# Ledger of designs, part 337: VH-VL binders against q0atu2

Target 1, 119 residues: q0atu2
Amino acid sequence: MLDKKARIRTSREYRNVFEKGKRLSGRFLIIYYVENALDNNRFGFITNKKIGMAVIRNRIKRQLRAIVREYQGQVKNKHDIVLVARAGIGKSSFEGMEKDYIAIMKKAGLFARNANKID
Short names: E, the ipSAE of ESMFold2; O, the ipSAE of OpenDDE; V2, 0.75 times the mean of E and O plus 0.25 times the DockQ between their complexes.

## First folded at step 17 (VH-VL)

Design ca4 (framework fv_recibokibart; at its last look DockQ between E and O 0.74; V2 from the best seeds 0.00; counts 0 for: pae E 2.1 > 2)
Fold by ESMFold2, look of step 18:
Structure ca4 (fold): chain C 119 residues (1-119), chain A 121 residues (1-121), chain B 108 residues (1-108)
Amino acid sequence: as target 1 above (119 residues)
Amino acid sequence: QVQLVQSGAEVKKPGASVKVSCKASGYEFTDYYMHWAKQAPGQGLEWIGEINPDWGDTNYNQKFQGRVTMTRDTSISTAYMELSRLRSDDTAVYYCARAKSSASFDAFDIWGQGTLVTVSS
Amino acid sequence: QIVLTQSPGTLSLSPGERATLSCRASQSVSSKYLYWYQQKPGQAPRLWIYDASSRATGIPDRFSGSGSGTDFTLTISRLEPEDFATYYCQQYESSPYTFGQGTKLEIK
């Protein structure tokens, strides 16, 4: 699970990302992103109510959190990033969703070129 | 009809807890942050905190941190605020109110009717 | 925490008069994050003005909001009997989203 520190938690923080952030669309996701004044990233999630019933929405939420957690070490710091699930995401496989996330994050320039592993 | 309906008045003794409910209808419950506010008799409004009903994240006024817990049940479109270790100055009307979390933010445009909590020995 | 100070505490006026209610912030508040509410006894607050100057749905044009930075006002150009109530400002600039202590607008 994403750490509390790495989550967008307040209504004002979401408003800031939508109001001041840049928007990029992929096949299954839209991201909004803006530089923050912290030394870390924060991630927010919005599921489309047309995705389906609770079981489908909860699956998508779980999968998106897992994808973000897996790649968070490659994301440039100091960004607030909101992922908006598009209505068609319910038909995506985990792998399709993951590829879409990687592609859109690369297009946004949010992945770091050089990553060092800390042991 | 967009509406927030709160649970009924409560009388509690010092040291007890109270849990107030706020049932939403007429709109998509998970699209709007839910906020809670306190109004002591003859006094103004005091913000208590907020919850994202979709993901469950909370943010509390530091004054209430450690005594307040906000939860929700999305299957019945209901938000809850629990206040523990009650004392006499917790006697107040407690309101729920919605605010959007999307780019078209509205202020607290819909309020519940309020729940009177009386703390008396 | 941003403190909002409203003045006057009580404003006594007659129908037909002009009312000016002040809200001063301890720190700068963007106009988009300053709101006004009306509350009558025994009722929940009602959103009146949002984004400092925009009237909520159904609010008459005799109400106007203005201001920026730390100084905001609510003006009622010609008071009607239904306008006598308590008015609160609120900031949404930063958490905690504080309210002013209120201005009671009373008849006489």
Scores: ipSAE 0.532, ipTM 0.852, lowest interface PAE 2.1, mean pLDDT 89
Fold by ESMFold2-Fast, scan of step 17:
Structure ca4 (fold): chain C 119 residues (1-119), chain A 121 residues (1-121), chain B 108 residues (1-108)
Amino acid sequence: as target 1 above (119 residues)
Amino acid sequence: QVQLVQSGAEVKKPGASVKVSCKASGYEFTDYYMHWAKQAPGQGLEWIGEINPDWGDTNYNQKFQGRVTMTRDTSISTAYMELSRLRSDDTAVYYCARAKSSASFDAFDIWGQGTLVTVSS
Amino acid sequence: QIVLTQSPGTLSLSPGERATLSCRASQSVSSKYLYWYQQKPGQAPRLWIYDASSRATGIPDRFSGSGSGTDFTLTISRLEPEDFATYYCQQYESSPYTFGQGTKLEIK
């Protein structure tokens, strides 16, 4: 799980990202992102019923947290980033989801061009 | 058909804890933050805190920090607010209310009916 | 924390009259994060106005919200008997989210 300080925790902070942030769509993920005034990145996550039943949504939630955690060292500091799972994500593999995350983060300019997992 | 139904009135002794429930129906429980507010007799509203029911993240008003705990059970679409170390000035009606995290709308649009908590010796 | 001060505390008027309720913030609040609620005795609050000026679903046209920065107003153009209640403003600009102390609209 991400450290408490690396999470977007309040509803107001989510609204800030949606209203003032930039939007980028991938195959399985949409990200909304904005620069923050903190020393660190914060991540938020949105999953909805369009993904599928609770067992599928819970798997997606677990896998998204794992992916974000693995690559957090590759993300440029001082950003609030919200990941929104698209309906089709329920049918993706872990590898497919990971690939989409890396691609969209690189396209957003938030990720090193030759992204690697953190050790 | 969207509604929030809270647990019934409670009478507690000073120093006890109370746990109020708020059961959601008619909407996707995890798509809306759940907020809690206090209203002492004859007084206005005071925000206690919020919980992200999808992920469990919480944010509390400093006035209640250390005494309040918010949780939820997504399997039964129910949010909980526990207030510990009760004092006489905790006597109040406690409300749950939902708020959508979106670009266009974040007001407390649906409220529970309220739960009266009385703290007396 | 942002303090919201409502005035007057009590407003005594007759049906048919115009009511103007004020809400002043101790710091600037974006109009997008200013809300009004109506509460009747023994009932939960009900969302009345959102984004400072948008009426919630089912709210009569006689109600209007306005304002920006630190000064916000709720206006009722022609009071009906059912309008007599307590009105609260609320800010969502920053945590902790706060409510005004309320304006009680009562029959004269």
Scores: ipSAE 0.639, ipTM 0.848, lowest interface PAE 1.5, mean pLDDT 89
Fold by OpenDDE, look of step 18:
Order: C-alpha cells, then sequence, then structure tokens
Structure ca4 (fold): chain C 119 residues (1-119), chain A 121 residues (1-121), chain B 108 residues (1-108)
C-alpha cells in the first residue's frame, strides 16, 4: 500500500486536482495532475461503476496502486496525481494497464525521458 | 431514493465509547465522501471529520483528534463514527452527510436523520 | 481555520418582508466553496445554496445567494411562513470545513 504521505486523502485535495490540474487520457486511464507545495508526490484513485462490478473495481484498485507504487521513484516530484479508471480497463491485463500508465505519464512529462518498464 | 439512515439514540457514561452507524442507500456508496457533524443542544453545527469510503482515508477536525475514529463497510454501504473517552460536553446530535469530491459539487446534499448521544453520570 | 461569522444572530421579521442574512469569513473563500443550509427544529440541516449563489434542487426562487471574498449574503425577497428557520453558512475552502454560528429567522 502507498504510504500515507503519498496519498491524496481529503475531498478538498481531490477537488483541487480536478479544478486546477491538467487532464490527459490514455487507453485505460485518465490522469489529472497538478503541482503541489510539498516535497513528495501524492496519488489519488477514482473508480466508478462504469468499469464493472465491485469485484472488478476492487481488483483494478489493487492493480493501479501496485503500478503507482512500483514506478513512484521515477515520477517527477511535487505533484498531485489522480488516476481515473476508464470503462475498458476491466478487460485489460496488468501489463496493459502498466504500459498505459507509463505512456500517459511520459506524455504528461511526469516521467524522465528515459523512463522504462522496470524489469 | 437517496437516503442516509443512522443508528438510534445512545446513553453513555463518562469515559465510555459510542459508535454511531450511517447506512447509505440509493446511490454508489464509494462515490461520495462521508462527513460527520456535531450539534450540541441549542447550538450550531461543528464539523468532525470525513472519510473516503472507497479507500478508507480519513481527515479529522483537530479538536476531535485522538478520540474519533471513522470507518466504513462497503459491503453494506455503512459508515461508522466512534467517539471514545466521552465527556458531558459530547452530548449532542451527530449527523452523517455525503459530499462528492470528484466533481465541482462538494456540498452536504444528503444528511442522516441524526443520532442523539447523551453522556451523563 | 477559517472562521465564519453570521449576522445577525436572530432576525425577527413578518411574512412578506425581505430578509438579508450575512456570512463573513476570516479569510477569503472562493464562491465555489461557500454553502448555505436551512435547519428547522428537530430536523437535519438541508442544503439550500451551493457555490454561493446556486439554489439547491427544490429551493424557491425567492431565495438568492451572493457575495465573494469574505462577504456573503443570503436574501429572501418575500418571506413565507415556511421560511422561518435557522440558516448556516459553511466553507469548503480548507479543512476543517467550518460552519457559521447560524442566523435564526423567527416570526415577529
Amino acid sequence: as target 1 above (119 residues)
Amino acid sequence: QVQLVQSGAEVKKPGASVKVSCKASGYEFTDYYMHWAKQAPGQGLEWIGEINPDWGDTNYNQKFQGRVTMTRDTSISTAYMELSRLRSDDTAVYYCARAKSSASFDAFDIWGQGTLVTVSS
Amino acid sequence: QIVLTQSPGTLSLSPGERATLSCRASQSVSSKYLYWYQQKPGQAPRLWIYDASSRATGIPDRFSGSGSGTDFTLTISRLEPEDFATYYCQQYESSPYTFGQGTKLEIK
């Protein structure tokens, strides 16, 4: 699980990201991201019934958290980032989600140019 | 119909704990933050804290820090607020209320009916 | 924390009159984060105005919200008997999400 410091926790913090952040869409994910005044990144996650039943949503949550945790060291600091799962993500593989995450984060300029999948 | 239904009135002694429940229906429980407010007899509203039902993250008013614990059971769409080390000034009606944070609308648009907690020796 | 001060504490008026309720913030609050609630005795609060000036669903048009910065106002153009209640303002600018102490609108 992500450290408490690495999580967007309050409703107001989520709203801030949605209101002030930039939006980018990938195949399976939409990200909202904005600079924060901290020394660390914070992540938020949004899943809704569009992606499937509760069992599917819970699985997707776990997978996204795992992906974010794995690559958190490669993300540019001082950002609040909210991941919104898209409808098709329920049928995707873990590798597919991971690839999409990396691609969208690169597109957002939040990963280093040479950032790659961690073997 | 969207509604929040809270547990019944409680009578507690000083030093005891009380756990109030708030059952949600008519909407996706995990799409809204659940907030709790306190209203002492004849007094105004006081915000206690919030919980994200999806992830369980909480944010408490510092005034209640160390004594309040908010939890949820997503399987039954129910939020809980536990207040420990009760004092006489904890006597109040406690409300749960939902607020959506994923959109531009964060107001407390749905409220529970309230739960009276009486603390007396 | 942001302190919201409502005035007056009690407002005594008759049906048909105009009511003006004030909510002053200790620091600037965006209109997006200012809300009003109505509460009647023995009942839970009910959302009345959101985003400082938008009426919640089912709220009559005789109610209007206005203001920005640190000064916000709830106005009732022509009071109806059912309008007599306590009104609270609330800010969602920053945690803790504080309420005003309320204005009790009572019948003269």
Scores: ipSAE 0.854, ipTM 0.936, lowest interface PAE 0.6, mean pLDDT 94
ESMFold2 (binder alone), look of step 18: mean pLDDT 92; pTM 0.944

Design ca5 (framework fv_recibokibart)
Fold by ESMFold2-Fast, scan of step 17:
Structure ca5 (fold): chain C 119 residues (1-119), chain A 121 residues (1-121), chain B 108 residues (1-108)
Amino acid sequence: as target 1 above (119 residues)
Amino acid sequence: QVQLVQSGAEVKKPGASVKVSCKASGYEFTDYYMHWAKQAPGQGLEWIGEINPDSGDTNYNQKFQGRVTMTRDTSISTAYMELSRLRSDDTAVYYCARAKYYWSFDAFDIWGQGTLVTVSS
Amino acid sequence: QIVLTQSPGTLSLSPGERATLSCRASQSVSSKYLYWYQQKPGQAPRLWIYDASSRATGIPDRFSGSGSGTDFTLTISRLEPEDFATYYCQQYESSPYTFGQGTKLEIK
């Protein structure tokens, strides 16, 4: 479970990420991300009806939270990041979701330990 | 079509708790935050707080923090607001209202009809 | 918290006249987070204007919203009898999401 401080909790904060953030699409995930004025990262999760029934959406959210938690130490600090699950994610394995997350975070330049130029 | 239907009027004694419900229909319940607002007799609107029906995360106005609890039941598309340790100045009509937070930003476009809570000895 | 101050508190006008309602914020509010509501006695508030200037579905074109920063205005170009109500502005810029105290538009 992510710490309270690591979660996007208000409707206005979600809107900020969608309105001002950059968008990057992966195979199963889309991320929207924007730099924040805090000392930490915050994550939000969106699963919609297109993914499947509530039981599937809840499983996806649990697995995405676990992936985010596992890799939170790799993420460049001071960002609000919203993960939007694409319709096809319901058929993905945990490993498939994890690979997609790593790939999109690296492409976005959000992993602190990757070789990408940070500036 | 799209509706928010609230529970009926309540009469409570000081120190009691009240739990108001807001049942959503005609839209995806988890796509919209549910907000709650208070309107005392003859006065304006005051925002109490919000809940993400998907995550269950809440954000409360500091004035009500410690006395308000917002919850939801996604299986019946219903949001709840519980206010404890009631005082006379909690006498008011309480409203729920929806606000979409992703893709499109329809906010406060649909409101419940209101629930009158009377706190009297 | 952002305080919204509406003026006048009560505006007494006749049908056919122009009404101008003010909403002033204690600090800057992005136009996209400024809303206006109409409320009649015994009814829930109804969204009237969003994004400071966009009319909600079904709202007549005699209503217009304007403003930015700290000063916002709701204008009714030619009052109809059904327009007499209380109007509230609201900011969604920062929590707590506050409302103005309202302007009551009354007949006379």
Scores: ipSAE 0.819, ipTM 0.897, lowest interface PAE 0.6, mean pLDDT 91

Design ca6 (framework fv_recibokibart)
Fold by ESMFold2-Fast, scan of step 17:
Structure ca6 (fold): chain C 119 residues (1-119), chain A 121 residues (1-121), chain B 108 residues (1-108)
Amino acid sequence: as target 1 above (119 residues)
Amino acid sequence: QVQLVQSGAEVKKPGASVKVSCKASGYEFTDYSMHWAKQAPGQGLEWIGEINPDWGDTNYNQKFQGRVTMTRDTSISTAYMELSRLRSDDTAVYYCARAKYYWSFDAFDIWGQGTLVTVSS
Amino acid sequence: QIVLTQSPGTLSLSPGERATLSCRASQSVSSKYLYWYQQKPGQAPRLWIYDASSRATGIPDRFSGSGSGTDFTLTISRLEPEDFATYYCQQYESSPYTFGQGTKLEIK
């Protein structure tokens, strides 16, 4: 699980990201992101019922959290980032979601390092 | 239909604890923050705090910090607010209300019907 | 904390009249984080205006919200009998999220 201070916890903070943030769509994910006034990054996750049943949504949330944690050190500091799962994500593999996340974060210019070169 | 249904009225003695429930239906429970507000007799509304139903993380008004605990059970789409060490000035109607995490606004667009908690000796 | 002060505390008017309700914040509040709620006795509050000026679903067009910074207004152009209620403004700019003390709109 992500550390408490690495999580977007309030509805107001989610609203800020969606209203003021930039939007970037991938194959399975959409990210919304904005600079924050903190000294760390915070992440939020949205999986609506269009994805499928609760068991599928819970699997997707766990897998996305694991992916974000794995690449947490690569992300440029001082950002609030919300990941929104697209309807098609329920049919993706873990590797497919991971590749989509890396591609989106690189395109957004949010990786401090080149994730592909690290791995 | 989207609705929030709260538990029934309670009468408690000073020093006791009360736990109010708020059952959500008609929407994805984890997509909305759940907030709680207090309204003492003849008075206005006071925000108590919120819970993120997905993470379980809470954010409390400092006035209630140390006496309030918010929890949820996602398997039954229910949020709880427990207030401990009750005093007579805790006598109030307590409301739950949802706020959307994304898209248009974070206003309290759906409210529970309220739960009257009476604290008397 | 941001304090919201509503004025007047009680507004006594007749159906057909114009009502102007004020909400003043102790600090600047983005219009996007200012809301108005209507509450009738024995009922839960109901969202009335969001983002300072947008009417919630089903709210008649005689209601309008306006304002920015520290000064916000709810206006009812021509009062109907069902409009007599207490109105609360609320800010979502910063925690703790606060409500004004309310303006009670009562029949003269």
Scores: ipSAE 0.372, ipTM 0.774, lowest interface PAE 3.4, mean pLDDT 88

Design ca7 (framework fv_recibokibart)
Fold by ESMFold2-Fast, scan of step 17:
Structure ca7 (fold): chain C 119 residues (1-119), chain A 121 residues (1-121), chain B 108 residues (1-108)
Amino acid sequence: as target 1 above (119 residues)
Amino acid sequence: QVQLVQSGAEVKKPGASVKVSCKASGYEFTDYYMHWAKQAPGQGLEWIGEINPDWGDTNYNQKFQGRVTMTRDTSISTAYMELSRLRSDDTAVYYCARAKYYWSFDAFDIWGQGTLVTVSS
Amino acid sequence: QIVLTQSPGTLSLSPGERATLSCRASQSVSSKSLYWYQQKPGQAPRLWIYDASSRATGIPDRFSGSGSGTDFTLTISRLEPEDFATYYCQQYESSPYTFGQGTKLEIK
């Protein structure tokens, strides 16, 4: 999973992202994001009971961690990013969550453009 | 009524462990970080650490790192602080307090009543 | 870590007088990250002022907080008997979240 350096761990750091950050909404996810003074990205997550029962919430948490971890190398450095799960996420597929995540990160300009060497 | 209720006083021997509970009621447990603080007899307040009750992420004051463990049980809206390898200077009242971490920023507005932990041989 | 220094350590006054309590930070603290608490013997701390100057629910208007950067002040314009207690400042700017050592307000 994401190591300690890649997670938002303190309540004050969450508040900083919500206080100063930009917001973008997707189908299943909302992101709040702000540039940090570090050399790495940090991710935080907000899920709530509106998502569904414990078994559904645990699945969503596991899948969100997997998605963020899979794409962490494509995220531009120096950002604190909080993912907020919308109520409808409980009925999404893994593929649906993944596509939504990619779409909102691209819209936010947080994915580094792939450099293609065409030698 | 928003309330934090802590477990009762404990008397422990040096080297033992103590686990203090803090039961929340009257609000959504996962919307607020739970913080813990120490107050030795006749002394001021010292922050120990915090836990994200939804995801379980913790952050500890370096002074307590290696001896403190914070956990929670969302099914009963209860946070726990365990302090191991107790020493006489761990004798103190321990408090829990809530802090909202997104949207509105209500912080440290509700505290538990405190739990006296006495470490003596 | 940010160190908060409160002064004076003890302030002895009579009801009706003005009290001024200082809290100085070793580095800059946002006003939104500075809190004041009142604590009476045998009780938990109670949030008194948040965001450096905003009174918590139920706190009388004789209490005012002010300051920014490294210098913060709690002022009580006209002391009432129930105001005699220990007051702590706290910074919520960066972990570890530290408290000042407290100012004990005692009756002359």
Scores: ipSAE 0.773, ipTM 0.883, lowest interface PAE 0.6, mean pLDDT 90

Design ca8 (framework fv_recibokibart)
Fold by ESMFold2-Fast, scan of step 17:
Structure ca8 (fold): chain C 119 residues (1-119), chain A 121 residues (1-121), chain B 108 residues (1-108)
Amino acid sequence: as target 1 above (119 residues)
Amino acid sequence: QVQLVQSGAEVKKPGASVKVSCKASGYEFTDYYMHWAKQAPGQGLEWIGEINPDWGDTNYNQKFQGRVTMTRDTSISTAYMELSRLRSDDTAVYYCARAKYYWSFDAFDIWGQGTLVTVSS
Amino acid sequence: QIVLTQSPGTLSLSPGERATLSCRASQSVSSKYLYWYQQKPGQAPRLWIYDASSRATGIPDRFSGSGSGTDFTLTISRLEPEDFATYYCQQSESSPSTFGQGTKLEIK
């Protein structure tokens, strides 16, 4: 669902975020984030086998995309952000993941009022 | 233990399409990007593109944009590269290779054995 | 796109000698995004050096990578018979990823 320009699409870009970015841990999510030289935000995701079987991972992937898209307008521009799902996320509710995402993004200082004012 | 096994050689006519497969084993398929590269006979390597096998995001070399499509099937740990509207200069060995994409390093550490695609009438 | 130029194109040496292979980039490349591969006839390439200077698993210590910016070097301190192959450098600093044209190391 996210536009191609809003996705971290290359392996090199993932490495850059992990090597140079800041890290914040939530209950179900860890984010790594760094300022970029673009005028837009880009999101990447990591969901590995520790989360559970394919059916659980696929549910988590759908729900994470939906949450990121819903709050896209509140995120301060010029950031590359990678969301890493923690093992415990497989037992979370949609509401629980959403609350965790909002909390961690606020603590990171990445939420702004109407981020789309900038562009 | 870790290996990438590609489909066998293909002979195609100009204008046809070819789809090469790359089956991964011995590691978690979704933890590594899959890259594709071309090597024409007696020549060097040329990068075609990459795919995130977990999320399906792709990035292609502009030279192949519009003719190449990369896909994957996570249920069988297999990546695919399809090249359409084949020309004689598409005759080459095509390789898949994996690359770590989070907090280790980004390098093509495991390669498939290669698939020879011959385009001739 | 970043162009990688390798020199020499062919290097003819004997076992026991030292080999120095050059890779020059048209633009600055961070060492983290510079790699070397070895390829023998009929075989797939094999990762040899990553991060400009780190040896891949199983690569003998006679191989060393060095360099930064636009100038990178692969050095083999004492050639063994199995080292004769073509070596390619690669960058992933910018898209598209590109390879050099290769240096063929052959027995004199």
Scores: ipSAE 0.632, ipTM 0.849, lowest interface PAE 1.4, mean pLDDT 89

Design ca9 (framework fv_recibokibart)
Fold by ESMFold2-Fast, scan of step 17:
Structure ca9 (fold): chain C 119 residues (1-119), chain A 121 residues (1-121), chain B 108 residues (1-108)
Amino acid sequence: as target 1 above (119 residues)
Amino acid sequence: QVQLVQSGAEVKKPGASVKVSCKASGYEFTDYYMHWAKQAPGQGLEWIGEINPSWGSTNYNQKFQGRVTMTRDTSISTAYMELSRLRSDDTAVYYCARAKYYWSFDAFDIWGQGTLVTVSS
Amino acid sequence: QIVLTQSPGTLSLSPGERATLSCRASQSVSSKYLYWYQQKPGQAPRLWIYDASSRATGIPDRFSGSGSGTDFTLTISRLEPEDFATYYCQQYESSPYTFGQGTKLEIK
């Protein structure tokens, strides 16, 4: 589960990311991201009706939170990041969502490079 | 009523820069991303990049990264695309087009009329 | 990046005939992110079909879009003179957003 301080909670905070952030699209996910003035990362999650019924949207949200939590240590610090699920995500496997997340975060330059291969 | 009007044709020499404008009217300028696309003579369309007019954040096609700069002026509802270090293969019609963002992603539903940029020595 | 391949490059037909235009993607594209545009010489592209099968406002019902996955089709059931133009498919599945190279529909 993500800690409270690592979550984007208010509509105003979500709007800030959408208005000020950059956007990058993957297969199942779109991310919006912007640097923040805090000492930690914050994540937001959006699943809309194009995904399917509430039970499907809630499952996708839980799975995305689990993926983000697992990889949070690799994300460059001081960013607000919103994940928006695309229409096709409901048919994706957990592994498919995970691969898309990793690919899009690397493409955005948000995953820390491993400068030392013996880490 | 909704329209995008672009600046006129430009003739430039290799190595120069060109800045194309796209003036929006009939809608809330900051509610839609502005995209830019290129169409070389006899070729198809190629996406260059997008700008969020509200904050000015941009995302460019990697092929144009380093040569393209997109900006906007919200006081006059105008978006700009500047292409630097022009080459002969930059000769093309350049289009602006709007698309909705966040929660509901729309197609490019409104396009500018196009701006012909000719690069010749 | 997703490559869209349109076929044929040129389709020569007469008014009254049926036209079938193909768009194939190098990777799977959700139908919700597949669009068709019509372009006439000297004009900007115009949105024609969105979500692979939905006609844009004002587009005649003789136009229909279909397909899913990697294979998409634009069909014109009975050609009118004003339908002769170039048609482009476009994907919004992933950045960079790409267009097909176009199919030119020309009068015989």
Scores: ipSAE 0.006, ipTM 0.592, lowest interface PAE 10.3, mean pLDDT 86

Design cb1 (framework fv_dusigitumab)
Fold by ESMFold2-Fast, scan of step 17:
Structure cb1 (fold): chain C 119 residues (1-119), chain A 121 residues (1-121), chain B 111 residues (1-111)
Amino acid sequence: as target 1 above (119 residues)
Amino acid sequence: QVQLVQSGAEVKKPGASVKVSCKASGYTFTGYDINWVRQATGQGLEWMGWINPYAGETGYAQKFQGRVTMTRNTSISTAYMELSSLRSEDTAVYYCARDYDSYETSYFDYWGQGTTVTVSS
Amino acid sequence: QSVLTQPPSVSAAPGQKVTISCSGSSSNIGDTYVSWYQQLPGTAPKLLIYDNNRRPSGIPDRFSGSKSGTSATLGITGLQTGDEADYYCGTWDDSPSAWYVFGGGTKLTVL
């Protein structure tokens, strides 16, 4: 579960990430990301009306939160990251969204590199 | 600099199909969804649908469902809109437009110059 | 028909102010942000305002937007002859399915 500290909640905070963050697109996801001055990561989730009706948007948002929660330990600390759902995401499987998330986070350099593997 | 360049004017007979192209440059083509909008002479703007050029998924306005097909070719950064079973009422200027996602919505930040399609007998 | 209602025309003299209304419903303007597009004669539409009240770079501050309830308003101050155009509001609706809806357009004449 993403606790309150790990969530971007205000429109001001979202707009800050959009305005000064970097943008990277995936198959069904766009991320905007920027380093923060906090001790933790924060995530935001946007599913606008072009995605579909409220029931679809709410399902996608819940699934994206679940994916982010599952991989939160792999994300480099001190980042604000906003996930924006793209047109067509409602036709993706959960696994498809998960793979897209992993790919975009790796491409952004946001997944921690384990250089000192414990075998 | 972002540009969307569309194919030239078309004249078609009723019952034919037309395929309009939209070539993107100045940005990562797969990174932004493309919308198609038309405008009949002296009339307003009418949304037709979107394509996600990365995933290849599409969504169409109910009015055009069954007659419109949107595709893309990522190797040449080009989106296509094909409209079949043409009627005189389909005489219009057809635009492609880039979709930009913002906080809780999206909008069309860059537009192609338009392609005039005339359907006459 | 257009889902969003705009006056078909508006007119004013150079240097004056005009407002153009755009009326929708709870499934569109009431629940998301509005954009405005300017279409000069013989040209493609151009984004003028996004997110209710924000301007793209290159759009002068005499153009402004606002939203209240299920209605949006475009304001233009210091009118110039080069502002003669059709103005369209637009936004997403999710009823009965997701689609982008435009207003019917307003022809601005600068007399």
Scores: ipSAE 0.847, ipTM 0.923, lowest interface PAE 0.7, mean pLDDT 92

